VH-VL binders against Protein LST7 (LST7). Designs and how they scored, part 22

Target 1, 242 residues: Protein LST7 (LST7), of Saccharomyces cerevisiae (p53237)
Amino acid sequence: MSSTVISLAHFCDKHGPRIISVTQSAEKGTLGEELLVPDYPTESYCESCLLQFPEESTRSMRCFIEDVPFITTQYSSIRYQLLNSIIKRAFSEETMIYDNMPFIFFDDLRGLNLVIGFKLYDENARGNERRYCFILTVDSRSHDDSMKMLSEHWNFIIGGFDKMIAYIKNIHKSEFLGKNKTVENNLETLNNNAFIGSYLRANKSKFGRNLVSLTDDKFLFVRIHKWNSFLLHTVMNENKLP
Key: E = the ipSAE of ESMFold2; O = the ipSAE of ESMFold2 at other seeds; V2 = 0.75 times the mean of E and O plus 0.25 times the DockQ between their complexes.

## First folded at step 9 (VH-VL; framework fv_polzastobart)

Design i5 (from f5 with heavy chain V34M; at its last look DockQ between E and O 0.94; V2 from the best seeds 0.00; counts 0 for: pae E 7.3 > 2)
Fold by ESMFold2 at other seeds, look of step 9:
Structure i5 (fold): chain C 242 residues (1-242), chain A 119 residues (1-119), chain B 107 residues (1-107)
Amino acid sequence: as target 1 above (242 residues)
Amino acid sequence: QITLKESGPTLVKPTQTLTLTCTFSGFSLSTSGMSVSWIRQPPGKALEWLASIYWDDSKYNNPSLKSRLTVTKDTSKNQVVLTMTNMDPVDTATYYCARLEDYTYFDSWGQGTLVTVSS
Amino acid sequence: DIQMTQSPSSLSTSVGDRVTITCRASQGISSYLAWYQQKPGKAPKLLIYEASSLESGVASRFSGSGSGTDFTFTISSLQPEDVATYFCQQFYSYPRTFGQGTKLEIK
């Protein structure tokens, strides 16, 4: 198991800071089955907090890069308390402004963490925004070793997170614009019916939405899994950085 | 690099049970989202998906064939087995196995095996 | 079940011509559609995934477009080796379903 982990988290309107997904590696040459999570019921999960794979029965995603297994799950049974502490600190940081600007925090309890926050417009969210972050966690007790690793990989890590965030923002923008074009078409129909105000007011409902819904991409978390696995693999293999 | 091959009988009598084995290489069913699926094509007709089995043993069968289909896997042998009961002449077709990755489309196909159902 | 309807059922055209095949889904499937080529006596070969993405090693004269319910497959300049049956397949949901195919011939 590597000491380096990538998490995606958000600030839920109802639940506060919550991990949506965590990507971890296991020892080369193994199947990493200790990191897989068992079936758990999703019916009581908050829609916005749920890790949603294309098939509803799937709870874990696993891939292999050069015989190293990488696993993505809703939670880490091995690192559950650590990661929950990390996201609570990350969303409490006064310098996180959700503009893709990275920040770092370190302490003896949580290790070294590189955080990039972003937000998505959603009229169904409080404040019309949903807040997210990607976090690279290096759980090493040596501050110097962790900072050396980040210094050597800074541009790669930041660039990697920026690319995934840009992807999410771009397909979210496309989904939002397509949805608004449909509203414009409906307004043409409603101009003769005199109930335009009621239609527009319905868009003010507040409820949780999954990233899959916000992007109209049922494979979104598969893409995040594969991308985060690639980033972790490259960071842990220091000879591969361009 | 990726190969799949169908094996089994090429002639089956009506009412018999067909058993086909897909042996593959270049990938493993230990990877999440990975599936081996069975598709058939009667001569000159459209393709029909039959069944899929995933890395986590999730199974999907075409409802038009109901309980006639059983699909199983042996991950250590890189094999998937299709069993189809009560064969009828209308089931005469080329049977393919194919790889499906990440719950998507069929990106690699076997060459297929023609199964003829007749007396 | 999601029905996939292709048009036309067959085409006969000349080398160098542009070929267009359409596929309509009975309900919205976003971009979750693939196009396959099947030469006589051979297994299908994936050409296009996610409606418009060209599979690696596939010639650039092949292209796809569309979303929702209406999809188009195009060969920009028909070559003799393109004689085949082409079909679409949705991967939005189970059961996975295929179009009936379009047989492409050269005059």
Scores: ipSAE 0.256, ipTM 0.699, lowest interface PAE 5.3, mean pLDDT 85
Fold by ESMFold2, look of step 9:
Structure i5 (fold): chain C 242 residues (1-242), chain A 119 residues (1-119), chain B 107 residues (1-107)
Amino acid sequence: as target 1 above (242 residues)
Amino acid sequence: QITLKESGPTLVKPTQTLTLTCTFSGFSLSTSGMSVSWIRQPPGKALEWLASIYWDDSKYNNPSLKSRLTVTKDTSKNQVVLTMTNMDPVDTATYYCARLEDYTYFDSWGQGTLVTVSS
Amino acid sequence: DIQMTQSPSSLSTSVGDRVTITCRASQGISSYLAWYQQKPGKAPKLLIYEASSLESGVASRFSGSGSGTDFTFTISSLQPEDVATYFCQQFYSYPRTFGQGTKLEIK
């Protein structure tokens, strides 16, 4: 199994740090079925925490790049405790600044982790913002090899995360601007600002929103899966053994 | 190179069961979200989606024909089979199989096979 | 079921002219609409996906626009090889449904 994974996580208003998705690879030539989690209950997940594919019955995705399977699911039974420990550290206010600047941490417990945090505006979130991060994790016995891999692929990995974050922010902005135009149009057609103002204030409730809702892109997690699979595959090509 | 090809009888009698096989290459039903679907087109008429089968064996049948349609797959052979019972002359159409990736649109189509239903 | 209504049902125009075909969904489908070209005796060919994105290998004279319920397909300058029937199709939900088609001919 590959020692490298990519995670997307967020800081849930209700639950604190939570993994939304993890992308992992399996051995070339296999189907990677041990990494699939096709049937787990979603009733225990709030809307903001849920990995949401276009078909509601779908719980994981698999693709193949040069016969290597890449799987994305909500959690990893193989790495569950490791990933939970990683996101708790990543969302510590002592280590992450939500300004798209990357930071790195590693130790014998958590391995090497490259983290990029970002925020999305949402008036339905506490503090009017939702916090996220992408994490590249190298869970390897060789700390020197992990640092070498990171240094050799730094620009590629950072650029890859930045591109996906920019995509998410741009389509979120498009969804947000569309909502604002609708609100402005409704205000003009009603011609009663006092009534609309009261209505808008009464409807400003706090609740979780999925990234699919924030972007109005029901294929968002499919795109994230394929992009993260591409990133992982690229960094793995340098480390192939016979 | 993605290819799909429909095979099966081109003439069936009313009340008989039609069985069509789609054989494909260049992709696999082991990939999540991947589907092979059946669509038909009566002569000079609009396309009508019939059924889809996905990588995880999830199946969707057109509600207007649901009791008549069965779709199955053999992932190792890269084949999908459509069975349609109680054929009627109104079912005369060109039958296509097509690839649908990630719950989207039909991006690759077979050549189609004309099935005529008559005595 | 989401009904897809195309207009016009047929269109005859000259080489070099701009062609516009519309497709209306019976409910909002965001941008989850595709356009297909079908020449006589041939399988449909995907031209445009997600309302406005051109499929690989499709000429730039083809374009699409719209979201929600109203969508437009345009050929900026009609070529002789563009004579075909054009279909829209929603991929917002099952059952997948198609427009009834627009037959395009040269005057």
Scores: ipSAE 0.035, ipTM 0.615, lowest interface PAE 7.3, mean pLDDT 82
ESMFold2 (binder alone), look of step 9: mean pLDDT 93; pTM 0.944

Design i6 (from f5 with heavy chain Y54W W55Y; at its last look DockQ between E and O 0.69; V2 from the best seeds 0.00; counts 0 for: pae O 11.0 > 2)
Fold by ESMFold2 at other seeds, look of step 9:
Structure i6 (fold): chain C 242 residues (1-242), chain A 119 residues (1-119), chain B 107 residues (1-107)
Amino acid sequence: as target 1 above (242 residues)
Amino acid sequence: QITLKESGPTLVKPTQTLTLTCTFSGFSLSTSGVSVSWIRQPPGKALEWLASIWYDDSKYNNPSLKSRLTVTKDTSKNQVVLTMTNMDPVDTATYYCARLEDYTYFDSWGQGTLVTVSS
Amino acid sequence: DIQMTQSPSSLSTSVGDRVTITCRASQGISSYLAWYQQKPGKAPKLLIYEASSLESGVASRFSGSGSGTDFTFTISSLQPEDVATYFCQQFYSYPRTFGQGTKLEIK
């Protein structure tokens, strides 16, 4: 079992820190079935917390790179308490400014964690923003080995997270500007207080929104899964060579 | 490397049930985001999607044919089976199976099998 | 159901000409559209996925553009081997639907 995992988490307006997805690897040559999660009622998750697959009945995503299975799920059945502790620490960190600046923390309870936070504008969220982070976790009691791995792959990991965050921000910007163009056109054609008043009331509505909705990309989590699998595979492969 | 092959009868009488098997190699239905679908094309006409079955056994049937279609898989045999009831001459078409990977597009197609429905 | 409308239904043009085929969806499908080439007696071949991405091994003279409801497929310089029927397909929702096809012939 690899000690390295990648998580995507957010600060839910209703539930506080929550894992949206976790990507883990299993032993080469296996199907990684121990990392799959059982079916669960998706209605028990709020929209902003849910890992949303393109097919409504899917609960786990799996791919294989050089015979190594990589699995992405809503939660880790093996590392559940560890990862929940990690995200509580990550979102309580005073220096996380959500502008792609990485930070690290380490302790005996949570291992070594590299965190990059980002924000998306959303008038339906408290403070008109939704806060997210990607976290690389090295679940190892060996501090020196963990730091060696991180130092050897620092630029690769940060560059990888930056590319995915940039992608998410760009398609969110395109979705957001598309909505504003539509509102601008409607205001231009309607031009009365009733419509403007209705739109302002919608801007005061607060409810959870999924990253899929914020980006208008129903395959967003498929892309994240494949990218995170690639990052983990690269780190895992080189980490074993020395 | 990736291959799909349709097999089954090429001639079916009206009202009979058609059973087609797609046998594939070079990929596995245990990989997330993978599906095998059935698509048909009547001679000289447009493609029509019939049914899809996904790695997690999720199934989707064309609503216009929903009560007539059953799709199943046997992952260990690398096979997907389409069953279509109450065949009619209008169902004469080339039937293809195709792979969809990453939830997006049909990147690999079988060669197709012409099924003629006549008395 | 999302209806896909292609135009033109057929066209005949000369080698070296630029060819443009359009596809319109009855509702927004973001960029979830593919273009296929089908030669007589053959299975369809994927050329373009996600509206504009060229499939591996496909000649660079083929391209696609568009999002939302309006999509365009282009052959920059038509070659003799491009005689085929071309069609679009949306993968935004079920049922998956195809355009009726554009039959391309070369003089």
Scores: ipSAE 0.006, ipTM 0.528, lowest interface PAE 11.0, mean pLDDT 82
Fold by ESMFold2, look of step 9:
Structure i6 (fold): chain C 242 residues (1-242), chain A 119 residues (1-119), chain B 107 residues (1-107)
Amino acid sequence: as target 1 above (242 residues)
Amino acid sequence: QITLKESGPTLVKPTQTLTLTCTFSGFSLSTSGVSVSWIRQPPGKALEWLASIWYDDSKYNNPSLKSRLTVTKDTSKNQVVLTMTNMDPVDTATYYCARLEDYTYFDSWGQGTLVTVSS
Amino acid sequence: DIQMTQSPSSLSTSVGDRVTITCRASQGISSYLAWYQQKPGKAPKLLIYEASSLESGVASRFSGSGSGTDFTFTISSLQPEDVATYFCQQFYSYPRTFGQGTKLEIK
């Protein structure tokens, strides 16, 4: 099993720091079945915290790069408490600046972690902002060895996270700018909901929203899975850079 | 290299049941986000999607034909089977199976098999 | 069902000419549209995915544009091997639906 993982996490208005997705690798030549998660009711996850693939029944995404399986899931059954501890520290760190500026922390319990935070505007969030981060975690007891590996891939990792964050921010902004492009559908929906829906929309409600909803991209988490798998594969092959 | 191949009868009589098998290689239906779909094309006419079966055994049928269609898979044999009941001369078409990966579009198609429905 | 309407139904032009084919969806489909080429007796071949992205190994003279309900497919300079029928297809929702096709011929 890989000692290196990529997580996407956010600060939930109700639940605090929560993992949305974790991408891990399994041993080359296997199917990685030990990393898959069992089916679970979506009702136990709030809307903003849920990893949402295009089909309702999908809970895990798997792909293969050069016979190495890469799996993306809502949580890691093997490393759940470690990763939960990592995101709690990441979002409590006072030096986190949600403007794509990376920071690093290391300790013997959590290993080496590279964090890049970002924000999305949302009127339905407290403070009109939703806060996220991508985290590369190297689960190693050696600070010097972990830091050497990270420094050798620094530009690649940072560039990779920046590219995915820019994609997310761009399609999020385009969704808001695209409201005029879908006015016919919006008017029909509003007209059909005149009695109950209009009444409930009179006030700005605060509630969780999924990244799929915020970006209007039902394939968003598939794209994140493929990109994070690519990043992990390159880092794990040490000399294989784009 | 990804390949798909349709097999089954090329001539059926009205009211009979058509069974077609799609055999594929170069990919697995155990991969998340992958499906195999059946699409048909009557001579000189537009393509019509019939049914899809996904890696997790989720199934979708064209509502216009839903009561006539059954789709199943055998992941260990790399096969998908379409069953279509009560064939009529209107159902004469070339039948294709096609792969969809990453929930998007049909990136690989079989050569197709012409099925003629005639007495 | 999302109806896909192509125009024109057939087109005859000269080698080297610019070809334009349009596809209109009956409802918004964002950019979830693909373009296929089908030569007589052959299976469709994917050319353009996600409205404007060129599939690997496809000639650069092919392009696509559009979002929402209106989409355009273009061949910048027609070649003899481009004689085929071209289809759009939405993958926004089920049932998956195709345009009626545009038959392209050389004069």
Scores: ipSAE 0.007, ipTM 0.519, lowest interface PAE 11.0, mean pLDDT 82
ESMFold2 (binder alone), look of step 9: mean pLDDT 91; pTM 0.928

## First folded at step 11 (VH-VL; framework fv_polzastobart)

Design b1 (from f5 with heavy chain S58D N61Y T104D, light chain R96W; at its last look DockQ between E and O 0.05; V2 from the best seeds 0.00; counts 0 for: pae E 15.9 > 2, placed apart)
Fold by ESMFold2 at other seeds, look of step 11:
Structure b1 (fold): chain C 242 residues (1-242), chain A 119 residues (1-119), chain B 107 residues (1-107)
Amino acid sequence: as target 1 above (242 residues)
Amino acid sequence: QITLKESGPTLVKPTQTLTLTCTFSGFSLSTSGVSVSWIRQPPGKALEWLASIYWDDDKYYNPSLKSRLTVTKDTSKNQVVLTMTNMDPVDTATYYCARLEDYDYFDSWGQGTLVTVSS
Amino acid sequence: DIQMTQSPSSLSTSVGDRVTITCRASQGISSYLAWYQQKPGKAPKLLIYEASSLESGVASRFSGSGSGTDFTFTISSLQPEDVATYFCQQFYSYPWTFGQGTKLEIK
């Protein structure tokens, strides 16, 4: 695993904290093929947990920035089990405020973690909200060295996560408003009907939903991949690091 | 009126396979978010969750017992079946089925059936 | 797996007394905790869900509080029909796990 990675995680109604994707770099000048996972069982991944690319058979995504390969995969259950402990701590932390406020913690085994959580409204989720976070992990034994790197890039990293979160929230809001117009039209049709009280009082079914479904954007994870690759490249670029 | 009822043998010999059926009414496993779970309680001991099966046929098993457990459903008969292999006297317990709606908590329980494992 | 630890294991007290039972999770579970009452020879009955919400038809003398890892169940004024064993259960993530129970008796 790279010494610095960006993860997207969520709290699954069925499974608790789960990693959706991890973006990491490979060595400059290589193709990074050792990080790709071309064939992977999906039986343990429910709809809300699955990393979904436009091509249904694709399990990982790769791009190149200045000859450095960046790969995004769903590594949590096989290759990066230690990231599972990080996300469990992130979602259990009392200081996580799902309003784009960042927080950091240092883990003796995994290093420095910068977390920004956010929520999306969804009638099909527990509490009508789905919870997510982006995590920058700097895997270093030296707390002072990791904090120095974070301090030098803090505004850039926070701003980068904020921009992607804002994008996701905006396109989700657009999709949500579109569906509400349809519901409003159906309510007008039913308002002279004995069933209107039953429809208004009916409980909403709960089930997992993918971020692609919540945003109606089949390229969402491609956009996240490219953005996180850009953020990592900038932070890890030797001209911009201490 | 939601009801669940466990049925099956009350006496099983060591090494045999236990098969229990949960028959329920007042709800359907075709309803999104609904699951039926199996929970057991050894005499004088805490409840232990065994397995769950959801409306979409998603299945979960207690990791400590996973190799011994199989849960299936027949939605048209309103039944869920638990199979537990290689029974041992320590598996003597009251076995319950219970409904879990929308991933929350167990809001309806069967009366339970005591299964004794003895030679 | 999330371990649930209840305290005390048993409690003997008088009618009219306030009863307090605690439940501690081995990790944060937000408010995803339920309390059950189990009378001898009977299946558990749900009393409290989401740590503090009273289930429909349950007497108002029962209450719950807490978040994170520490949870409290309270009977404000014990009545004779409240003799039972009480269990907490987390529904934060699989596997679902239960506390060992608190046996409540009238002395």
Scores: ipSAE 0.006, ipTM 0.514, lowest interface PAE 11.1, mean pLDDT 81
Fold by ESMFold2, look of step 11:
Structure b1 (fold): chain C 242 residues (1-242), chain A 119 residues (1-119), chain B 107 residues (1-107)
Amino acid sequence: as target 1 above (242 residues)
Amino acid sequence: QITLKESGPTLVKPTQTLTLTCTFSGFSLSTSGVSVSWIRQPPGKALEWLASIYWDDDKYYNPSLKSRLTVTKDTSKNQVVLTMTNMDPVDTATYYCARLEDYDYFDSWGQGTLVTVSS
Amino acid sequence: DIQMTQSPSSLSTSVGDRVTITCRASQGISSYLAWYQQKPGKAPKLLIYEASSLESGVASRFSGSGSGTDFTFTISSLQPEDVATYFCQQFYSYPWTFGQGTKLEIK
């Protein structure tokens, strides 16, 4: 009795590890409606933690690949407690380097988990960095079956995560360079130490930012949904999961 | 519908230990980002945050009172318990429990319970 | 600790008047500020979060603005049911702190 999901999580400066999105599949031939999250107000949620689709009322995204529905939500009502335990373990792991180096962990409570961490520069974050990870979770009663699936798809999974991370980093870099170019133009016209004062004030202003804001891409989570659905479908289609 | 309710003694003698229970419904403390906090309000004075306990069992205490405070949770009973030692008449206040989710502001409050500390 | 200072401490105005209450933080808190209403004998009620966002079910006559250290809470047209004490609260850093409150009354 196993199931494979892909999660995106981050380490919030105030709230600790938080799931941003989880992508799951439902049974082939169904609509997967049991995995959709009902509408609810999001105005009180932490900005950096929020899964944000282009339309304000959208809380879930669904697509179909060969009659298999794939759904992305901020949490899974079936697996919420398990996934929260997994991300707490992932961000406490001493080998997490946030430099695209994958690692795995396994235990009877959390199953087999493949983790890749990455970071984005942001002067509004504590420590000037925001930390993220993608996690593939195989929730299986059989350790041997889980490890076999992971080993047979290792390069595909890692390559897929690396491509999405590289995409995120590149469009964040483009947003950052646009902002930084404006600041550099202002600094070139200054005759005194205004930069020092501005820097000190900027370093004191800490607040959460959504990945959509960090990348200036309102469709970012739609792209992540489509990519994660593709990865899951490929892994499941080549190897049956119990 | 989200509700919180404080229960416990309303009269405490100086030096005794106060134990208050917050019983809530309409949400779970196992939900990521959720916290239940204790806040007090002395008569005619400002609100004062005392302690918070988060979904991941992280606990935070007001530094001025940390040696006197303990907060615990029982997720299966939807309860959070505050223990405050060595009570003094200056601790007379209405004690509230309150919820937040993913933010550090309090979006749902209990009705409060007045605790009087006197000889 | 970040100190929150409200002005005025009390205010008495007429129905229909515009009411303005200010809150100042002892250091920059970005937009991490909330406003609460507390009617006599009742629990506080969240009105505004993140300085300017209106909580669901709160009347549109309530608004907030500001960032950094200076924040303003406004009632565009005072109603009789708005008689209460109003508090600001910062949620930028530990420990969480509140303003001393502004008692609002109708003349």
Scores: ipSAE 0.000, ipTM 0.388, lowest interface PAE 15.9, mean pLDDT 79
ESMFold2 (binder alone), look of step 11: mean pLDDT 92; pTM 0.927

